# Miniprotein binders against Putative pumilio homolog 16 (APUM16), part 30

Target 1, 332 residues: Putative pumilio homolog 16 (APUM16), of Arabidopsis thaliana (Mouse-ear cress) (q9fie9)
Amino acid sequence: MANNNSFSMSTMFNTIQEILNEEPLTVPSPPSRGGYSLFHIRKAEMDIQRIFNFMTGSEDLKDDISVLDTGTLMWMASLMTSDCDYFMVITTNKNGSKTLQKLMGMSDDMDVFFFEAIMRLFIHVMTDKYASYVTIQGMRVFQQDKRELMYDQILRYACFLAGDQYGCIALNEIITDLDDPYYRDQLLDIVANNALLLSNDAYGNFVVQHVLKLRDSRCTRNIADKLCGYCVELSFKKYGSYIVERLLEAGDVPMATVVLDLLACKTEMLIRLARSEYGNFVVCKALELTNEILTADLFYGLVNRLMPYRHLLHRSPRSKIATILDSMSVPN
Below, E stands for the ipSAE of ESMFold2; O stands for the ipSAE of OpenDDE; V2 stands for 0.75 times the mean of E and O plus 0.25 times the DockQ between their complexes.

## First folded at step 14 (miniprotein)

Design r40 (from r32 with E37D; at its last look DockQ between E and O 0.76; V2 from the best seeds 0.77)
Fold by OpenDDE base, look of step 14:
Structure r40 (fold): chain B 332 residues (1-332), chain A 85 residues (1-85)
Amino acid sequence: as target 1 above (332 residues)
Amino acid sequence: SPEEILKRAQELIDKARELMEEARKLLEQGDTEKAMDLLREAYDLLYEAWELAYELGDPELIWEAFELMMEVMQLLDEAEKLRKE
């Protein structure tokens, strides 16, 4: 009869919060003069401040952690994670985040406290510049069961994180560091499925660009398929133009997808794109990358459509497009 | 080598910073077109450095390159505004 005392993590946290919030159990304390309550509060406040100073201090944290016994480390981990606001103050601090990352993976029992705090504050941690690295470190050093639960949260909030100024970088680092093909492929599928939305977003576009650089053949194809018919429209936009350039660079299939979109649009639209502020770079890149024997049909398709209007492209002193077109014109 | 990658990434960042500073001066002079070309070139250099930073697994370099790419985007927004005036 194995007593599976599944000590519920929630029970330990509630017990620690109860210990911190417990009014001392009314043991009928002898009529204790009112001085003891202030001393206990001051000691707890002093301990919290000492932990904060230790965690956020600039000193060689490695030497200080090595001197601490396991009991002291467990007590510190418990106190740091007992209050959400206090945990956030530590984890959003540059040094606090670094210290937390060093404490993680030292003990499975200690990692329980960090895991629970991260999971409660998951969005807040993942959308902060320094706190996100605490999650990233947890994804490296925690037990498999904890990592799986963290992956489920990342998958659930992937599009939200991709649209955040700090979350987008954290998501890219997670995608890069993922050793598990199953979770990596799911993240790549989410990015690919939302490629049009993310490509139009101020931060999501960096996730799409990064994923295209990873050169996952399945993901790259799926992104190209999702952006098919939208490449011209994206190429007029500041962020979208870089996505289209990254597609041109991602391989023959995505390059062909982009060029076919350029060839499918009306001539007036293509000329407008080639003269536009951002679209001119896309059209130039498409010409440069297709100027090979294997892609000659795509190159000549573009050249033939642009050539009648080369005089409109020369008015921009910057037109590398005009220079390419002039190099193809037989001297009369 | 990791040291060669780091060196290359830093060279790209340094060159991008030079282009950004030249672009800023051109914007002040009203040469919006030339400024935008330099900003586009700066962004491409920073993007290369940013991908090298991921290859190295260097968070400080990832953030430096990203913050500079965001600064390029802001300067492009300023250039777009000046062109409409």
Scores: ipSAE 0.815, ipTM 0.934, lowest interface PAE 0.7, mean pLDDT 87
Fold by ESMFold2, look of step 14:
Structure r40 (fold): chain B 332 residues (1-332), chain A 85 residues (1-85)
Amino acid sequence: as target 1 above (332 residues)
Amino acid sequence: SPEEILKRAQELIDKARELMEEARKLLEQGDTEKAMDLLREAYDLLYEAWELAYELGDPELIWEAFELMMEVMQLLDEAEKLRKE
């Protein structure tokens, strides 16, 4: 990183170097008669403590002070990654993660340290709110050979990450950023092949919803195929109902898959679904989206099943469906 | 543009927070059906904001929207419990 403000940066550079290189000036004074041990701090522990303070400090101070000489940066990278606990304490800190991301990509030699630490601690990093963004940054800035190894690990642990509170968000970030068709298609295929399991998971459902929103036609078709025959069951459930709504919104073929599932069940089950806590939203969306000329047979298929029970739907809190049915019952 | 996307996402989150507060009051009053309707609307707004946050690459916004969606799901559980009583 070129620095064109050397006078101002020289002053800040000296301050940073003092922070990074400060040694304890004194040990704590012992009590009289020497009843206590002197405070002992190894040089390496003092160095890492100063690196911790620098890395986890305010982001405001680092925008124009992140440019240090290569020797200092290499030493910092080596020490931060020399111990798993050092690396994890820095990367699980919000500011530490952001600062490390700024250091990544500055030097391929320095990046080797970061890459090896990430790979050694892959699951711990990927299941942390802040550390996972260090991995995401590496996939943006590391050399291609390193990025390929990281993609292999993502593919290996994709389902585990999708079911994790923090891993599901990190996985979605990777899916969003991944532009290599070979790895992207494999990752999307893993999500699609496990779509039923993930759709019923408290965190995995967010991965399925995210990939459907990407509007990748192949992945969407694969998910629809895997969920075919399960749409009614899913629509009764808090998480599953949103997956079915996403399928209805995803295109004509996924929409038809869902509506044909709804029409394939007995009328009594369809009415139960239409009156249910979550299924009513699915049925309503299906009616709204099929109310077009090209899908009229699907629309009237639903209407004909629901119309005889219109009065039950009026007395249900699900009166939006009843409103749609009423609009068909009041001709001019 | 990124600026337009950010403004839209923030507006969606703000509206969702308002709906969630209204839903909490309705739950206290025992009007669980209206509360659930507002919570579903809030979730839809948050889902849109969440996807916009991915488009921006803004981790804080991604997490804000996600945590609010999880809170909506918690409130829906509470509403279901109250309704069955």
Scores: ipSAE 0.721, ipTM 0.895, lowest interface PAE 1.0, mean pLDDT 83
ESMFold2 (binder alone), look of step 14: mean pLDDT 89; pTM 0.890

Design r41 (from r32 with M73Q; at its last look DockQ between E and O 0.74; V2 from the best seeds 0.78)
Fold by ESMFold2, look of step 14:
Structure r41 (fold): chain B 332 residues (1-332), chain A 85 residues (1-85)
Amino acid sequence: as target 1 above (332 residues)
Amino acid sequence: SPEEILKRAQELIDKARELMEEARKLLEQGDTEKAMELLREAYDLLYEAWELAYELGDPELIWEAFELMMEVQQLLDEAEKLRKE
């Protein structure tokens, strides 16, 4: 079910360069229509190459957009979205994405074209560095009925997007900017329910780290509950160790959850963790953050377990764990 | 204020870049343990900057911090490989 074949930015970039470097394509002859006007003729003279150049140019296109008439803008929107390749070439270009975002929200009729293209290409758009911001802009400016359909797609693909290099950043932007509590809470619940899997993923861990920073009490509690019993295992792992550190920082309850997990394992396992390449940072942060009056039982729980073995914790003269434990000694 | 947040994020990124450069030199010298300590510190600074960038809604800053966090992860992988040799 999972699709690991992501759209390549390097391939699209080469295609865009070829298009931009060639002379404009010949505009097809306009079809016969009842009545003639200069306006209709001008629309027919624009071609896809001119639209590519306009949308992806390095010049300030804001002023150019403001001078175009409504009919020309509608024609551009129709043509840009008429072919999946046209839409992707424009939206995966940095300037093309920014220019399209400026067009979005100007007209509900134009927005239909953009919405349908986004929905047809949803995964391709959301897994691209620049095109994903077109979807994010749609979530800001489209009418509510369109936005609700987009929320449904985000919920459907949330875990897939979280595992993608570009999708995880886009998902985090949506989580930050989503103002509908019903959809926002559902998205946060999906992240929390999958927190163990995401915490071990090269890109999913960034989604878990981001939602913990939001300080949403319910989401943080749900993540802590889901990871309870796994904090030692996670702390041995490259990505998991960051998540455990973020839990320690997320508030008194998540911090207590982590420390109680550490204290629940056998002393031999705790020492192995404290000596490990990633777990030493977790144990050190746990000691630093629990060294307060209200958490003294947690702090001394850790100290009492580690102190008899402090001679094994001097991996380097700069080890913070050993320094903290040595400071508990009476000086001569 | 947004201006204060931007200044803070930029200072964090600048400090992280300094730590990463120091870590690269330490890796070249074979001091992998010290390099890993600096890299973990750099990651924490970048994580803070990255979250400030989301608060600002600044895509360029979000991506700068994220790409640096990915570079730190690569350097940590290199350090781990060298340590086990």
Scores: ipSAE 0.725, ipTM 0.902, lowest interface PAE 1.2, mean pLDDT 83
Fold by OpenDDE base, look of step 14:
Structure r41 (fold): chain B 332 residues (1-332), chain A 85 residues (1-85)
Amino acid sequence: as target 1 above (332 residues)
Amino acid sequence: SPEEILKRAQELIDKARELMEEARKLLEQGDTEKAMELLREAYDLLYEAWELAYELGDPELIWEAFELMMEVQQLLDEAEKLRKE
């Protein structure tokens, strides 16, 4: 009868937090009776400051880590992860983040501390320029069970991260680095299912653009299907126009989807688009990419609709569409 | 090779920076339409460099390209503003 005392990671972390929450970085009001000597408080403060200086220092971190024994590293990991504010100060620092990334994967026992800290502060870590790389590194080097729990959090917050100025890049790096097809496909499905929302967002559009470049045939098709009927509207917008151009570049099916939307709209709308600030680039790109033998029907569809109005396009200083149309007009 | 990809990405970034600087001068001259064309071209070059940076797994290059793409977007916003005045 092997007593599997599954010492729950949460119990060890809570016990260490209870031990260390008894010393909040805010000088706990000294417990009234037992003289925690000013010496112990000063020693703990000195140790915290020494760890901070080590973690955030510019020195060759490889040499310094190699000299530290396992017991010292475990103690440092425990102390760094004991206080959320202290952990955030280290992980949001450029050098602190790099040092943490080097410490991760050295020991499964040490990784428990880092994993628990990341999971508690997941959104805060993932929406910071430097701290997000601590999560990315954890997803590379942690044990499978920890990685799965981190993937579940990423899936849960994927749309939120995609709309953040730092989270969008971190999400793209995660999507790129994912070696697990199951989690990768779920992230791609989330992006595809929210493609219209993300394509209209200042940061989410970068996630859609990146995912389209990965050339996942299923995801690309799903994005095209979700944006079908919206390509004209998107093409008038700054961010949306880039998405539509990336769809034109993503393959024959996405390209056909875009061109069919352009051909389905009223002639007045198409001419307005071709003369618009951003839509003119989309229409030009559509003409350039469809000017192939295999897509000649799409090309001539656009040309035939635009040609009667070429004189309105010449008055727009953006001469590229007009130049393409004029090249097709037989000189009378 | 990784070195060839890095070289190509840097060439794209350098060319994008040149176009952005020319666009900035055109905006000062009031030629917003030509400026927007150059900014759009710069963005496409930066997008190519950005995707090469992901292929390399180079975080510094990813961020450099992204920050420049954001700068292009700001210059486009300035161009739009000047066209409405």
Scores: ipSAE 0.850, ipTM 0.947, lowest interface PAE 0.6, mean pLDDT 87
ESMFold2 (binder alone), look of step 14: mean pLDDT 89; pTM 0.888

Design r42 (from r32 with E80D; at its last look DockQ between E and O 0.73; V2 from the best seeds 0.77)
Fold by OpenDDE base, look of step 14:
Structure r42 (fold): chain B 332 residues (1-332), chain A 85 residues (1-85)
Amino acid sequence: as target 1 above (332 residues)
Amino acid sequence: SPEEILKRAQELIDKARELMEEARKLLEQGDTEKAMELLREAYDLLYEAWELAYELGDPELIWEAFELMMEVMQLLDEADKLRKE
């Protein structure tokens, strides 16, 4: 009879909140007046401030942690995670985040407190510059069951995180550090399925660019398929132009996809693109990368369409396209 | 080696910073077209450094490259504004 005392994490947290909020069990000690409450409050406040100073201090945190006994570390972990605002103050601090990362993985029992705090504050932690690394460290050192639950949250909020100024970097680091092919492939599928949305976003475009550099053949193909027919429109845009350049660099299939989109558009649109602020770089890159024997059909396709209008492309600094075209013109 | 990758990433960042500073001077002179060319080149160098930083697993280098990429994007917005005036 294995007593599955599933000590519910919620019961431990409620018990710690109850211990922090418990008025001392009124053992009916005689009615000695109001002095005890202020001392307990002051001691708790002092302990909280001491923990904060320890966690956020610049001192060699490694030496300080090594001197602390397991009971003290567990008590600190409990107190740091007992209040969401207090946990956020520590985890968003540069040194606090680093100290938390060192404490994680020391004990499975201690990791319960950190895991619960991260899961309660998941979006807040993942959208902060320093706190996101606490989650990333948890993904490395926590037990498999906790990591799986964290992966489920990352999958659920992947598009939201990709559109955040800090979340996009954290998401890229997670994608890079993922040892589990199953979760990695799901994240890559989410990025690929939302490639058009992310490519038009101020931060999401960095996730698409990073994923294209990983050179996952399935993901790269899926992104190219999702952006097919949109490469010309993207190439006019600041962020979109870099996505299209990364597609040109990602391999023969995505390169062909981009060039075929350029060749499928009206001549007036292609000339407008080649003369545009960002599109001129895309057209130049497409010409440079296709100027090989294996892609000669794509190269000559572009050259033949642009050549009649070369006189419109000679304005500096757009001279690179004109220079390529002039090099192909037989001297009369 | 990790040391060679780090060295290469730093060289790319240093060169990007030089190009960004030259682009800033060109913007002050009203040469928006040349400034944008240099900013785009700087961005490509920073992107290479940024990907090397992920390969190294160096968070400080990832953030340095990313923050500089964002600065390039701001300078490009300034250049676009000056071109429309």
Scores: ipSAE 0.821, ipTM 0.936, lowest interface PAE 0.7, mean pLDDT 87
Fold by ESMFold2, look of step 14:
Structure r42 (fold): chain B 332 residues (1-332), chain A 85 residues (1-85)
Amino acid sequence: as target 1 above (332 residues)
Amino acid sequence: SPEEILKRAQELIDKARELMEEARKLLEQGDTEKAMELLREAYDLLYEAWELAYELGDPELIWEAFELMMEVMQLLDEADKLRKE
């Protein structure tokens, strides 16, 4: 941003200004009450400046935190969470997020302030690159009753978060860290039950791909079941083609599900898929992964359907599908 | 072992960046089919690195790999536009 439109002389004032301009709603100015009131407003603003400087300072703050007494830390926690704008300014700052994460878990009484602020602002926090890690840290260090309430919110907003550019990464971090089977299984079930919608989404597909990497056999089976009958349609699409490739890689059963789906369509459609901009990669991967003794029936099922149409599958001197089929031919 | 995982993730990212740069040159030359092949390979390397970054719990690495995967998607869109022309 140009200095003409910002307070470049003070980072704290610039940050407050940015928060006030995020939406039509602005933080009200304190009413004037006289000389003492104006003095107290400036004192509070100086305190905010000191807290912001401390929170957004260098990553070496772990030594600085250890020299502060508990009373000072409690006062800081209370003040930084007293105003939604203050909390968001701190948590959306890279260093502010890291510093807050270090404070979390130090005291259950202090954690109440952080928990209440996170819950009040849950969607705003979870859809920010840096603030979302404050929530993730809370799920690691808060007392179980707070963590359970946070997981309830994750379950409630899971599909919304999966469709957000920052939310999808945060959701994946939570899925990775979840060790409570009750919440983990429910979250994985939500992803699997919505797998078709998410697989075609610009950000949701990353959530599906991540849960497939977990190698949870139940979740992988549920995703494969929900996508069964749709693998050909998905393979024509930019995002869907990657999901089908991930299923091919997820294990022998998901691979068989995909290949049987490909073989179930008419030869005309299979050839159209093999010649398409994204489907050709899926067919090629299927051939590569099934070319083993235990999957020979799947491999030759594909080869037998494709071989008569080798001339239509030629794209370049080194087309991968045609190359694989040529390797099955008598030498020229 | 975390140091070995980090080294492997960084090597995968480095190779993916090389493939992406080669793909950009191929797009300038009009060889969109080969460019798409390199971009799909780069994506696979980045996907592996991205998942290794989750195993490390390394937010910087997670975001680096993710942003590169998004860049591959943009280059695939560019390749598709040029192929249809």
Scores: ipSAE 0.738, ipTM 0.905, lowest interface PAE 1.0, mean pLDDT 83
ESMFold2 (binder alone), look of step 14: mean pLDDT 89; pTM 0.886

Design r43 (from r32 with M70L; at its last look DockQ between E and O 0.83; V2 from the best seeds 0.80)
Fold by ESMFold2, look of step 14:
Structure r43 (fold): chain B 332 residues (1-332), chain A 85 residues (1-85)
Amino acid sequence: as target 1 above (332 residues)
Amino acid sequence: SPEEILKRAQELIDKARELMEEARKLLEQGDTEKAMELLREAYDLLYEAWELAYELGDPELIWEAFELMLEVMQLLDEAEKLRKE
C-alpha cells in the first residue's frame, strides 16, 4: 500500500471546509413572555446598526475616529466583538476592515477584544479577502505575547491557508512581513516540505512561487531538493510548469537541479515535453538561461539531446526551441 | 522609485488585460493555440506586476494582479478543453 495515508492534506482541507460551512451561532431572540420590554431588543439592534454604519462608512473615517472618546471606542470594540456575526460582517467589508485596522493599536485594553475575536474566528478571518488584513494588522501592532500566539496559529493552519483562494494571499503577506527568524524559518520550512503538493494546487502554487521570489537561499534549496525528480512531471502541468520556470529563474543551483532532472529522463520523454502545451516553455527557458559560459555543460547537454530531433520540433507550433537549435547548426 | 515601480506594475496589468481580451476573441474563433500563447504572455506580465505589488506592500495591486492571474488560469482551462475537442 504505497499511497494509503490515514491523513492527507486533502483530507485536512475537507475537514476544515466542513467546519467553515457550518452556521455561526445565532443570537437567540429574547423571551417574549409577559412584561419583557422590546426596548432592550430595539436598543441593542440600533446600537449595532449605528456601529455597522460607522465602521463601514467612508474611508475618511479618520476624522470621525478623532472625535470619539476612548470610552465610546471601548464600548464599540466590546459590542462589535460580542457576536461572531457582528465581527465577521464588519471585517469582511472593505471599509469595515480598514476602519478596524485604524482602531487597532490605539489601546492595549481595546486590543484584547480584537485579539480574542480574531483568535476565536481565525480560519474564517484568514480565508476572507478583507478580514485577513485585520489579522495582518494585529501582527503589526499587538503586544508581543499576542503576536506570538497568532504566529502559532499561522503555523498550525499554514497548509490549509496555502490551499485557500484568499488564505494563500494572506499567508504570503505574513511571510513577507515576518521579522522573527524563529517563526519565519518554520513557516518557510512548512512550505518547502510540502512543495510538491502545493505546486500542484490551484492556490498553493502561488505560495511556492512567492517564497521562491523572496530569494531566501535556504528555502529555495529546500524546495529544489523536494522537487528534484519531479520537474519533468510538473512541467507537463499548467501550475507545475510555472513552478519549474520559477526554479530555473531562482539561481544557479536550482537552475542546475531542474536541467539535470530534464537530462535524466528518457530522450523520448524529453522530446514529448519540448512539444507539449506547457513543457515547451520550460525547455525553452532552460535553453535561454543556460546559454552562458559558466553553464555551457548544461546548455550543450540539452542541445545534444534535442538536436537529433530538431525536425520534430519544427513541426510543432511552439518551435522557438527549433529556432535556437538551428542557430547552433553548422551552415551548409 | 516606489512611484516608478507602481507605474510599471500598472502598465504590466493594463497590457495583460489587453492580451486577455485578444485571447478571448481568439477562443471564440477556435484559434486555441494562439489564444494559449497570449494567455501565457499575459500571465508572465501579471506575475511580474504581482511581485512588484508585494515589493511595494500594496494590497489593492496584489489583489488586482492575483485575480487576473486566476482568470488567466480559467481561460487556459477553456482553451485546453477546446483544443482537445
Scores: ipSAE 0.737, ipTM 0.904, lowest interface PAE 1.0, mean pLDDT 83
Fold by OpenDDE base, look of step 14:
Structure r43 (fold): chain B 332 residues (1-332), chain A 85 residues (1-85)
Amino acid sequence: as target 1 above (332 residues)
Amino acid sequence: SPEEILKRAQELIDKARELMEEARKLLEQGDTEKAMELLREAYDLLYEAWELAYELGDPELIWEAFELMLEVMQLLDEAEKLRKE
């Protein structure tokens, strides 16, 4: 028995109007469905505008949602997700995103509407500063079957998201918040497999840096293996130099990988690196971190190669390398 | 504690902002080498704050640190440009 509870739009409007006296923001006009009277169109437009004002209104939204009945919330969810442009206007709004996140997980039936909208607009949602958090919240509160389908999309577009200004942060938050080891490991494998590409990207480098900080031993080793032979080249670059520093900090194996690359290159290249704009910081960091008893072979390897050229390294900010080298020279 | 982590992250951000402002003044003076050193230090502080923000699960702090790291990268691009002139 489908209880056709005739959801009265008028009842919801009275409830929402009692809560929010905010000025109407400009929303996309609903698609002109042929055959509705001008009155029905105007009522639907007014309904959409009021929902928008409710969704994008100020922070007291928690108390406001608690006053709304389940039928009203279901209708709102249905209406918000009925048009892609309208849904995007709400989700890309700071308050709209926050309100959506609060509505998610209240009902499995309601979550169907949000899930379907997110999946239709997946890239658009994930590449927006505020809308991406609607997806992140869905990954927390939706039913397992919906979360799995969302994970499949994240895996499919992981490299694309990593290279996006907003997607890179959303991806890092997902990687951090993932309770499922199976999906987490797949994301880490994608990052590791594409580590060289991402390390050279303006935004992807932040994903590699974040993943290295998570200290997943398998992932860290896989990244080091993928960047092996490229650490010198990366160290000359603005973004790449930070990746190499994070590898030096990531543990003994990654640190050894970096130092061995520095030791494998021609002396001319190593001196050029130590004298370069970004590479000087990498070489300095490598010397600082290897100046331990357990890594003495790596440290002395670097020192011995740099020492004959210390006179070329005395200029700031390169003075730090020179200072380390001068501390190792026995006073004549 | 979460409050101690938040406090530490904010201290790092505040110090990074100071270094960025000093670096900006040095760039105006044509001291690109010292400016780049300060910007590199500012970035390292922001990176530490950014990782603390993920540990806290604080989106506002994640974005603040990230946006400041992007600003450091822009200032480094300006420094590189001035050094080639």
Scores: ipSAE 0.849, ipTM 0.948, lowest interface PAE 0.6, mean pLDDT 87
ESMFold2 (binder alone), look of step 14: mean pLDDT 89; pTM 0.889

